# Designs tried in a protein design chat: VHH binders against Flagellar brake protein YcgR (ycgR). Part 89

Target 1, 263 residues: Flagellar brake protein YcgR (ycgR), of Thauera aminoaromatica (c4kar8)
Amino acid sequence: MAELSTPSPASPAPLDGGRGDELEKFTLRGARQILQLLQDLITHRGLITAHTGGGHSFMTAVLKVDEERGRVVLDPSPDPQANRRALAAPRLTCVTQLDGIRIQFPLVGLGEGQDKGRPALFAPLPAEMLRLQRREFYRLQVPLAHELSCLLKAEDLARKPVEVSARVIDIGAGGVAVVVPTGAAEFVIGGTLPACRLALPDGEPIELDLEVRNLNRQTQRNGTEQLRVGLRFAALPRAADTRIQRYIFKTERALNAKARGGL
Below, E stands for the ipSAE of ESMFold2; O stands for the ipSAE of OpenDDE; V2 stands for 0.75 times the mean of E and O plus 0.25 times the DockQ between their complexes.

## First folded at step 9 (VHH)

Design M10 (from F49 with S103W; framework vhh_7n9e_1; also named CX13; at its last look DockQ between E and O 0.31; V2 from the best seeds 0.00; counts 0 for: pae E 4.6 > 2, framework grips)
Fold by OpenDDE, look of step 15:
Order: structure tokens, then sequence, then C-alpha cells
Structure M10 (fold): chain B 263 residues (1-263), chain A 119 residues (1-119)
């Protein structure tokens, strides 16, 4: 009776500070984890956008997980053409959100059939599911009245060096999120912005290197599009860290005091 | 419909070179940053490189820095990855990806092209 040595969970490879390791951290590969997450999607009746490629997508939902057959049951589109595209696609990319967390997973081998007399789409269980948590660190929402800004050193579309004054919308120990006008500069996730300047209310701007971690287009209430740039502090001097921490604590305290009716 | 079609993969000896291409369609290619990722056998997906919409900014994983070069031709809607000094550990399915700026994620990638580096 050979004791099947349960393979020791591979120690997460040291996070070499490189871009590639982050996606892996958020990828679920365990069968139980995948099943649980799919069940959670069912429970919450989460709408899923299924991308079929070529810019086409349709709305679906997970109706059932068939563990015995190792398949997921999806709600077909009311559009027959969408279903045909889905069935013809070598892979579906399913995207949804649960509790503010984005979930993404591939489905391969889609088929059509009947579930309890109703049309349904079937696919084998996904081999992996990506669960993207936005923030590792607490970030303070910066009050608009503070007018925090970060001078970004970047390049424009013509590869000309540009300085962009960006409003800081949130700040944490690990970085900042800023908003910039669309087209103000070129950004790429994993790119480095050297010698930027973070302006805090308490003194001279802090010079620091920033790494682009996220890019999102946001439409403001007034219809104006802005680019939200999530930035990590790539190199932060200890003195700068202290100043940032002090600002965060002071601001949080003030906000809490105001919320309690003290101001 | 967003389509990404990778090509240029193959078998190469260690120290060799390959140039991958990704043909993009179904969106305004020049308006989006593009990325290369790879998945080695038995491993998860990892990002390899990224390039801004205009091509002015680039990023690389530490494992490929100095060996790989990402570029793009917006007129041809094509993304490239020049891979030099290839190593066995570079063996993977390589795929290109488009970011979704609305959600900040990568719902769009191709079927990939296989790169195999022999010792």
Amino acid sequence: as target 1 above (263 residues)
Amino acid sequence: DVQLVESGGGLVQAGGSLRLSCAASGFTFSSYAMYWGRQAPGKGREWVSGISSGGGSTAYASSVKGRFTISRDNAKNTLYLQMNNLKPEDTALYYCAKQDYEWGEFPYWGQGTQVTVSS
C-alpha cells in the first residue's frame, strides 16, 4: 500500500518583484476552490459576460455545476447568433464580479444541450479561475480639498518627455492612485516612471520612482473620460515613508472626527 | 469582435532567436496598451512584456529583460516580441493580450503560439 505522498504545496516562488507573479497569486487552480467559486456565482446569481472572441460577447450565468460529469451549465443567450459564436469559439472568456472582486475564467469545449428540458450550454469545468483583488494595502481616499498631486514623468504618444500633474485620489503605504486626462501620457502596466514628485500638504514634494500597476478608464459624472493610474512606490526613502504615513494617519483621524460630528 | 492571433513560435535551440507576431483586429489597436504573456507546462500564466498604445513605454519581466524586445506597428495592427538568447526555461505557450480599460483586466488574448527551446 504505497502511501501516495500528497505533493507538498509548492512554496509560492519568491515574489520576484516582476509583473508575472501577481497573476499567479490570484489564480485558483484547486478543484475545490474552483467548485466553491462557481457555486458562489450560482448563489449570487452573478451575471457573467462571456467573450467569444472577435469583439463579441453575451450575457450568461452559471446555472449549475455538475460535479459528476465535471461540467458547468450556462444560460444560453437569447440571441441564436451569439450562441452559434459561442459554440464555434475555441474558448470563452468569462468575466464577472462577486463582492467587488473581479472573476475571470476560461471555458473550453462548449456544447449545447438540454438541462431539465431547457436549452443550456455546457462546458468542462475551468482549469483555473482568476480572482483579482484590487488592493493589497489599505488606501486612504484623499479628500478633494487636500488637492494632493503627483507630477508624473512620462512620455507622450510621440515619445516626447512630458510632465503630467495628476490628482491623487487615494494613497496608501504601497502607492497612490492618480487620475490624468486621457491622452496626457503613455502608460503601460509594469512601466516605471522615474523621478516623479508627490506633493503632500506638509512640505516639499517627495521625489520618488513609481511603477504602473493598473490602468482604468473612468467616465466622470459630467461625461468626461479620465485615466485612473494605479502606481506603486518603487523606491521610497524612509523619510518619505514617514511623511506619507503621517499624512494618512492625520487625515484618517480628521475624517473620523468629522464623521462623528466633531467638526 | 476583438481578435488576437499569435504566430512565429517554433522549435529553437538554446541561444537562438524567435520573433513572435500578434495580429489584432476588432478594436482600435493604436488606442490600447498591449501585452505578451506566456504559460509554461505545469505553470501558471505570467506576463512577459507590455507596450503602451503609442509604443513609447515598455515593460519587461525580470526574467526576460535584456533578451526580449516588445514592439508594435500600429499601421499594421500588429504586436511583436523579439526574443533573443532563448533559454529552455522560456519554453511556453506565448499569447498576446489586450487590456480592458473599463475593468483594468485582460479578458482578451489569443490562442497562443508555442515556443520550445531545446537544450
Scores: ipSAE 0.752, ipTM 0.926, lowest interface PAE 0.6, mean pLDDT 87
Fold by ESMFold2, look of step 9:
Order: structure tokens, then sequence, then C-alpha cells
Structure M10 (fold): chain B 263 residues (1-263), chain A 119 residues (1-119)
């Protein structure tokens, strides 16, 4: 978070791997934008982690926005001690997501009360909200039938090279997202994977350098853990870019033709 | 409760060395990738280095590569940053941070330890 918008001096805050002023472009300060985003969280029943400082947090949700009073109404914790910590905190740092987009905002002046006879927490509308969009470009969801894969050249626990064949789940102009079994290799945000090979249906695999941008853990239906690895293309040559764009274009056209019933 | 406590900062002459430590508690340290970041006065936050949960993969910002070494001791729940050949441009508040696997970006960080490099 930006130094001027920091939520609490004692709370851990997100590490941003980019330039410090990059966060300002994702910061909403308009009252209408903030109200709409809060209403979107209500509509999607977004679960929020509210950080009270000192490593303490509780789960909550925005139940409604009282526009006339300029307040948000929050779901109290079933743990009375969590509610007392929240009411005593000078600031709550709320973190959630909406359609994969990270949402973060501070609440100050938290109070307790009733909403339609039910216990509730209240706070003034935040003066700002961070809406951090992860993707700058369109991302095609890769059809399973294409069986797109990317051979990753990564490292194991002993820092020795390993090759991991990873299924590509989405692809765009700036990168891919892949899935691998947990423990297949060691990954860290900011790590570079040189000379990986992206296998498109047409032609030979593309050799390209990748940078790890995000890491998410998932549990498959069979109980096996997997890791979703978000990868950015580094220094993508024009020819490789052209092949990727052509694949995206052809696949989009084919999917649209099937949706219309074809000829 | 998650706690990250940085130490080892101080005043040092250009060309000198410091070793930063980050004592971690309140979570299974060995299950998380860990990071160092820094914030110079009046500037935004800058990512510095990262290390995978088992220590098999490391990453560095280009401005510190070859001079800084990240490491971890999973038995001691401690993250380290060895900083060699320090430059005045390295002056900043240094933070350690923990990976967030639910969101996938923007790990939590501690209070920080001040590093000041004089000419």
Amino acid sequence: as target 1 above (263 residues)
Amino acid sequence: DVQLVESGGGLVQAGGSLRLSCAASGFTFSSYAMYWGRQAPGKGREWVSGISSGGGSTAYASSVKGRFTISRDNAKNTLYLQMNNLKPEDTALYYCAKQDYEWGEFPYWGQGTQVTVSS
C-alpha cells in the first residue's frame, strides 16, 4: 500500500514487487466508484478478511451500504473477543477479492449497533479503495481439448534444474497461467524460468523466458494439491508474439462459431 | 497470530556489509515463500528478493543481484538477507514478507529495520 494510504502502523501489509507509485493507478477515490464497488461485494456475497492489527483478523462481509448516513454495515464475528479487538482498533484493513481482483480498503471509526434487530458493525464509507486488477490484457481460457502445455525449466530443493510439463489454463498477450502438482519444483514470485517451451497446436514449441508473477494453492477433486503459477512473458520476440496472437484469434473464432451453431 | 520481526539494520559506510534477520512466528514458516522489500524515504515500496518455501529457488531485483543473498533456516523460523557492497542508494526501511497463497500476490510484511548507508 502507498505510504499516504497505509491502514495500520503495526499490521503487515502487502509487498508490491513493482514501482511504489504504481498502486495509485489502482486506487479509487470517487464516492460513486467506491459505492458501486461495495455494492458489487454485497451482490457477490464477498467474504472479507478484516485485519485489526498485531496479526489479528476476523472474517466478515459487507451486509449493506447506508448511503444516506454514509456508512457501511458489516457482519460481526461470532467470537466476541474478535469484535472487541475490531472496535478498539484505530483502523481495520479489509482484504477481499471480486472475480479474481484483489480489493483492499481501510475502515476507521468502527462502531457496534443493530441493523433490523440484528447485531452489526458500522463504519463510515472508506475514503479510498484499492482495486488491483491482475490482468492488463484479455486472457483466453484454453479449451481442454487443445491440451496446451508449457515445459518449465525450474529448480528443485537442491537448486538443480528440473523440467516440469505444466498444463496451460489461460493465455494472453502478456503471459500464461499453468497448473503443476505441489512439490514438482520450487517457485517464488520474481523468479525467472529461462528457455521454457510453450507448445501450441501449430508448429514447433516456442522457446521463451517466463517470470513468476503469482502463486495460488488449489486442491483438486481427488484431494491432490496443485499450484497455479501465473507467468509473464519476458522479452517476447515479435515472431513468438505473432504465433500466440494467431492461436488466440483462431481459437476465439472457432469457439464463437460453435456458440452460433456454425453453418 | 502472524508476526514478522526484522533486525540487523544500522549505519554502515558505503562498501560495507550487513546481515538482516526476520524472526517469524504464528504460522508454519517452512510452508511459505518469503520476501524482502524496502522503502526509501519519500519513495514507494520496492521488491528486493524472494526465496521459495524449501529454499530451492531465489529471486532478486536487478539493482541488488550479485550483492545481496537471501537465505532461510526453516528449523529456526528465520529469514536472512546478506547485504554486501552496500551503496547509498540502498538506504531504506527493509521489510520481510510472507507469501499469500489465497490471493497469490502482495504478501504481508513486518515493521521493518532501518539501513542507512553513508558515503
Scores: ipSAE 0.563, ipTM 0.880, lowest interface PAE 1.6, mean pLDDT 82
ESMFold2 (binder alone), look of step 9: mean pLDDT 85; pTM 0.857
OpenDDE, look of step 9: ipSAE 0.371; ipTM 0.791
ESMFold2, look of step 15: ipSAE 0.240; ipTM 0.728
ESMFold2 (binder alone), look of step 15: mean pLDDT 84; pTM 0.855

Design M12 (from F49 with S103L P107Y; framework vhh_7n9e_1; at its last look DockQ between E and O 0.44; V2 from the best seeds 0.00; counts 0 for: pae E 6.4 > 2)
Fold by ESMFold2, look of step 9:
Structure M12 (fold): chain B 263 residues (1-263), chain A 119 residues (1-119)
Amino acid sequence: as target 1 above (263 residues)
Amino acid sequence: DVQLVESGGGLVQAGGSLRLSCAASGFTFSSYAMYWGRQAPGKGREWVSGISSGGGSTAYASSVKGRFTISRDNAKNTLYLQMNNLKPEDTALYYCAKQDYELGEFYYWGQGTQVTVSS
């Protein structure tokens, strides 16, 4: 009976429909605001994950905004297949961060060419940009040198318990984001991971329960694919909360001192 | 193209049971976590349940936990929702959904199947 149905193809929709209007207040649609935000991304030299659909993405950057022609110029991928997929895609969804704020914008009509003699990708300026400034949580970007990790207690594809050591890429009062190799464990949004262990530099690892809040595939600069897992702290004891806040404060102070006095 | 076709809805008395199915095509079903959501009249869409790609992890909204069971058959590319002890508050259009891991804030949704629970 299902074979007799000819339904329309499924279409992507934003996060939870009851919260769709809340994202609108973070959406920039003014040409001046869009140009300024793109220029800010260029100035900070932020890496952008460009999603081409079908589960594919590549790392890029906005090289410049060509205001006279009304277009953005993107760094092409070193992987020729990624460039071909991007050029064939009806829509390129770009995701990045600026000062801990998530930036997301679509590009339509991507083309290839050269900019100042170097290969480049081009698209018209986006009609809108999402700038998710969320004042509920601050998230510290964890310095790579700290090698902060979280041991996750999850299950593999065969429903067998597995422990995965995941690198912590950001941390705040309410949770962490970690990266794991693709396929290392199975995750679902809303799932709970009990008795995980967060390793901070001070003292023994903290045992805590984590709730999966988001899942994103991440392609690293070297082309390695991994899964970014956003995790919320469940029922965090006050002592653990204090240790986390101390780590954030100490690390921020050290980073600020390095920026001020180091270079 | 991603295609999700829900079925199994209907009219049922409170306390009854229904089993929803979602036939999936246009992607490698076994590689993706799958979800059920619902939308009651005049309300926004809400998350109901999720299941990992291999079925090893499940999650439920508090309003349905203990009454609903999500499952999947990867050989048949089919997602299921067993709904027991139905209540009038469960009346809604039920959708299956596939998350796009790369675009984490987007889901591919089907057209839905209506469940109506009378008191």
Scores: ipSAE 0.071, ipTM 0.592, lowest interface PAE 6.4, mean pLDDT 80
Fold by OpenDDE, look of step 9:
Structure M12 (fold): chain B 263 residues (1-263), chain A 119 residues (1-119)
Amino acid sequence: as target 1 above (263 residues)
Amino acid sequence: DVQLVESGGGLVQAGGSLRLSCAASGFTFSSYAMYWGRQAPGKGREWVSGISSGGGSTAYASSVKGRFTISRDNAKNTLYLQMNNLKPEDTALYYCAKQDYELGEFYYWGQGTQVTVSS
């Protein structure tokens, strides 16, 4: 009876002190490159999480790049409090993803105003943009209409077992990102969530173990605070992997067809 | 400003025990997950352990699982690492870190406390 050595949860990759040098390789500082990337964000209507500090963030988008004035125009939050925080913050940290690549850039000197009669936030163009091509598996943004969910088995503040139904926002061969209400459960990076259930549209939920890889607090446009949880598949049966891959492929194909005007 | 001050390190024989402490200030300690990391000579920083904001969830690197115990006292703004059955390979500078919910990772390392395990 071969003792199936439970694969030791892969230790989160050491924050190699060399991250500074590696980060530099992924940092865009050229004005043209920055402008192009911002334009790409506009073109793709990329949602941006803007972090204002203190654990607060809001969802925004780049609406326009004003090259003449050297400024970027952002969509304000529907929450006036979020906008106040943003304006009061010495630095706004913007995080987004384009084509599976994480993009991060700072904005300083945020102001409010109007763009074409609509409320807008303004900031000088970022001096640098970080484009992190994580060797991570391509992650598909899950269409809202698919309503993918993952039942997470976790513990609450009282260490009581809780089940949390989490919406899946992206999926890849290596894992999923989900959103949960703040305070719904306790999470820690490197923690394992055993016997979770991923619901796919094509059949019964897949039971799997998940490892917490990242945690982000986000404020939605409606002012609701949510926790984004990045989860790695800790142990994925081959059959489950096949189903996940099939779903990703099918969905990507459908999205591409729609983008081409076919649907 | 976020401040993390590690203490409790020292020289210990193999098989011995140490208890590390991290005093936190400059933020609402009880609202953040906390972590321990370490850096051995000539090696990169590695994650050792983590604990959720309320202490309800813990995680450990495979190398320390069953030997180390992370805990926290939110009333004292203090993080702890009980290290038992220490091995020479545990020799490192130990850091405490705060969860960064903006970046989605742990951040804000202290100055560290040196742990040396002699054979």
Scores: ipSAE 0.680, ipTM 0.897, lowest interface PAE 0.7, mean pLDDT 86
ESMFold2 (binder alone), look of step 9: mean pLDDT 85; pTM 0.855

Design M2 (from F49 with S103Q; framework vhh_7n9e_1; at its last look DockQ between E and O 0.35; V2 from the best seeds 0.61)
Fold by ESMFold2, look of step 9:
Structure M2 (fold): chain B 263 residues (1-263), chain A 119 residues (1-119)
Amino acid sequence: as target 1 above (263 residues)
Amino acid sequence: DVQLVESGGGLVQAGGSLRLSCAASGFTFSSYAMYWGRQAPGKGREWVSGISSGGGSTAYASSVKGRFTISRDNAKNTLYLQMNNLKPEDTALYYCAKQDYEQGEFPYWGQGTQVTVSS
């Protein structure tokens, strides 16, 4: 059960209530703070996982905020069943990341309607939003120019060893997310990949054990199918943790300098 | 519609064995990783085991490693859990689940089959 509540690099399941008191200090309740954070999600085109309960969810986005009516406008799912579940749910728990920081907020009173003649979902503004700026939940989006890779030691269909060089798309204190070609290896949630090698820009690759926590299928722009694999560090030596934190900190500074202008 | 139907549970003495089956329908079984979970009375749900879509990779909770074996027959759309050397702590409702590659989790669960280990 503790493992189910532990976050992964991807926009994971909602945080459980066992951390309620610890989470209060990360909870925004001011109307202006909430509006600004929602506007930031709109500006950055943040992809949101909306959880409807019973383990079901769908991908959405905040299209706009109607301040006069106190409502958010959400992108409906192309799957009619997902929309029906969302409308029937007593609340929708939305989870996303903004610049690697986990964002979570509830929406209640979801309704359907139209926005500029297009189908849309509507809800009152949330009364609170969780903005979890904490080491355990932070995930740095790895710049493509860094070309970070992780050599995975996995198994094929015949249970024979295969090595897969996977591109790292995000990294945090607790793990990485990688992409691999569909069919490159056999993966299962809970599976362990011992003695993998994470290649950071400086120094020798880091040897580490990984545990599969999440599996998503994705199609790239060119039509190529990839598998996104969320991986948790199983046991991380202090030296390896230090190198990972140094990489995250240095890269975050460089990215923030570019984002803030500096020019 | 996705349906998962578990069977093979029952009452067994400690040290005994049971084999659970999960009959799957409503989806292409061979394209999905599959899982077993369990829930003991008064306790939370616990992941037990998983197997990749082709059967090339398996995973087990530490509490069952060496005693339980997950397998699948893709021609028969059936998932199995062979449980050996059963202990009273294994008493639980056992259910299977299907990987959801859109959500990245395994949110769909069967109805479950009861395993009770006496002694």
Scores: ipSAE 0.612, ipTM 0.884, lowest interface PAE 1.2, mean pLDDT 83
Fold by OpenDDE, look of step 9:
Structure M2 (fold): chain B 263 residues (1-263), chain A 119 residues (1-119)
Amino acid sequence: as target 1 above (263 residues)
Amino acid sequence: DVQLVESGGGLVQAGGSLRLSCAASGFTFSSYAMYWGRQAPGKGREWVSGISSGGGSTAYASSVKGRFTISRDNAKNTLYLQMNNLKPEDTALYYCAKQDYEQGEFPYWGQGTQVTVSS
């Protein structure tokens, strides 16, 4: 009987005022700070997940900051339906990561138009941006060229065992985030996936147990819906930990070298 | 709007049983994993159990494993929690919750149903 690990309560934001105070420490409200962070997102071509509500999201990026007009320019979705949802939404919740730091900010008053003859979305500058600098949340964004994958052992809707090959999108010391086709398997937070296989570029796949920690529905640029699954390493052998750490370190070094113009 | 209404709580003696229900509306129930949480007096909220959208996968807190059973009826938009061999430490306000797949958080909670287990 696999000990179903307790879903780590994504602590419901304590309705109690205490988490508000902690979040305030990480909230940027200064206009200059906000502009700088947005510029950093542009410079790093950071992909942003924009949540429109109702379980819908799309991938976007900040294309430009128009300081004169006090607005941000976003890349529209290739899916017209996603753009319609975005425009109809009273608020977008934008989530991204920069240098391993989670960034979250709201956009309100979204409009569509053109920037330099290309379709674009426009919104007033955010009034606040949340920057969560928790070392514990550092995740390396896996380069697409590495084709990192994880074979998940799960069950389908009929409770039949299925193996799902999932692309790894980020990796950290504590776990991985993967993307799977919607409906490929059933997941529940706190559920355990035993005997999964993480494929690293440097050798044979690592067999490990994974715990589901988060589930997010995402719409790709092509309009395809995917499920992002956050997975924790439930039992990681020391040798596997070393390999994972080595991969992260090597990849970070390479990315940094490239960013500095060295490659 | 997402609505969750819990019921089935009450006073029960230690070793007794209760069955909680959560009626869900305002969203496609069958498309979401559902969860039970609880809050004991003077304690924070804790997760109790989870069930996948189709009901094929379940999760339990270690404290309730073997005693509680989560289930769902997607045709009725209803989540259940069968609680057996109840203990005084199970005394809490029990909530059903839906995850926001966009934010990864649990903003959707019902008003809860009180479970009191007497020694």
Scores: ipSAE 0.787, ipTM 0.935, lowest interface PAE 0.6, mean pLDDT 88
ESMFold2 (binder alone), look of step 9: mean pLDDT 83; pTM 0.843

Design M3 (from F49 with S103Y; framework vhh_7n9e_1; at its last look DockQ between E and O 0.30; V2 from the best seeds 0.55)
Fold by OpenDDE, look of step 9:
Structure M3 (fold): chain B 263 residues (1-263), chain A 119 residues (1-119)
Amino acid sequence: as target 1 above (263 residues)
Amino acid sequence: DVQLVESGGGLVQAGGSLRLSCAASGFTFSSYAMYWGRQAPGKGREWVSGISSGGGSTAYASSVKGRFTISRDNAKNTLYLQMNNLKPEDTALYYCAKQDYEYGEFPYWGQGTQVTVSS
């Protein structure tokens, strides 16, 4: 039996259709602020996950902000079906990160066209943008080359114990985000996964207990659906904490060196 | 459109029991984890319990652990909360909720059902 924990205090949407008071302080509505944040996304070439509904999403980026026309230009998906879904959707939910801060914003009234002879998606400027720093801990994006994995002990739909090898996407002092195939196991926010194994490059896997904090469905460009699972370290031995911190530090240093042209 | 309709609330004495139901429609119920939340007078919303899509995994707030049991019938698109040994502090409006797996939040709540526990 998975250890029972409190469900994630993810801010429930307000019942009365308004964004809860808790989210208001993180919501940008000023035109200048919105424009600046969009420009920052352009400058940093931030990848955006655009959710079209029905469990579907695609990767995009803000290519340009057209202030004169009051619109944002997005990179279309290489998948024509994803673009069709986007155009048919009443609302596009865009999610990204900048400097470790989660950014979310809605786009409505999506259209297709051309920007400088290239296919593009167009939408009116968002009326609001949400900047959420909910994570207590900085999360390092794990380089693909490191191939970090976490063996999750969970249950399948038949309530049979299963072990799922999950790729680690990001890691911090407080936990990891992993991706698993859809249907590989059952998860619930607040559920505990005991005796999992986190594989780091520097030695033997670390055994630890994990708590499910977040669940997201993602559709890759190739059409494959994956489940992103945010996991908190429920019980972390001191030695394991030290190893994790060391890995994060070393990796950040290497990434920064590379960014500076040193590698 | 996602619809969630809670029922089963009422007035009960301390130590009593209630069974809440949530009828779900407008989405593939069996594909989503479902949750119960509550809001007491003058307090914020809090999570009470969660259950995975297939029902194999459950979670409970520490305040209700051992007293409440979450379950689901996917054939009936219905979520349940069995509440035993109710306490005055359990008095609240109870909501069922569906997570938005795309956004990662919980935009889908019902109107709630009132549970009042008298001393």
Scores: ipSAE 0.694, ipTM 0.907, lowest interface PAE 0.7, mean pLDDT 87
Fold by ESMFold2, look of step 9:
Structure M3 (fold): chain B 263 residues (1-263), chain A 119 residues (1-119)
Amino acid sequence: as target 1 above (263 residues)
Amino acid sequence: DVQLVESGGGLVQAGGSLRLSCAASGFTFSSYAMYWGRQAPGKGREWVSGISSGGGSTAYASSVKGRFTISRDNAKNTLYLQMNNLKPEDTALYYCAKQDYEYGEFPYWGQGTQVTVSS
């Protein structure tokens, strides 16, 4: 609706990247799946950020799905310039969340009209929708007392090896997330870090190859900037996998026992 | 507003070379990792290459490693992709992309430049 179309700092950016075809596994192409997901967005009154290109966007909502005519109906912006940009754009990239899952879909052939006497935007149903449930495995939040660390073998600005000791924030079957000071090393999504060392509380550190999967900036309360690095385990030896799973299981049981130890 | 403008595409014979450029504005270019991706007709978008904010780390898809070279000039706010020994399967719309440090894995893409490699 009109009040929902104002751009805000909380507006998500379009998902255009990553490692290329990895997005395909999150892509819904079935007509029934698409209709159901759009209806779920209507039912949960999801706010949508609609991107028109060139860094411009506006807030909207799916008002309804006209299944018989094969189209979606969107709330127009109160800003006439935003509506003009949307109508002129070759595509409108819609981004929202449903129950914490990121939803993204393109709309092409956007038109202007009326719905029940009120201005509305219309488009054919999208041929595909992204429903990004990236983390399929449980991720244990590592207790600070465990002081879990990972020694990263990365590169500096001169492409020379550097070692960075990084605190592990979470760990799961497929990887870890760590934090490092900004500028400690050069990281890029898709980069590989061979022969890193994951220090678990029991036994010798595990040597493993890691791949950078995401990079997030974090500002600590004292204003210090750090980088959160999401890392995937490459070919993980079975013994290493067993140790990681044992750590997760033991820690989870200890946390659950503490939570259930009340009266 | 963030703007990414790709150029340098065109028609080239197999085995040839082409250099793509991406002019960036609306953000502090030197603070962001940058990427190239491509989308062939009827296919999903494929990650091609990435370069860290300072240029110290690079990464390539296996299909292009050894043939493509990513680079950046932070003084000129420009990202480059040198493409050598081009093959018909490299035919695609090529996009540059900016790292999104809020969501961490799906960079903001430009509008793209067409590369067509004939047999």
Scores: ipSAE 0.567, ipTM 0.873, lowest interface PAE 1.5, mean pLDDT 82
ESMFold2 (binder alone), look of step 9: mean pLDDT 85; pTM 0.854

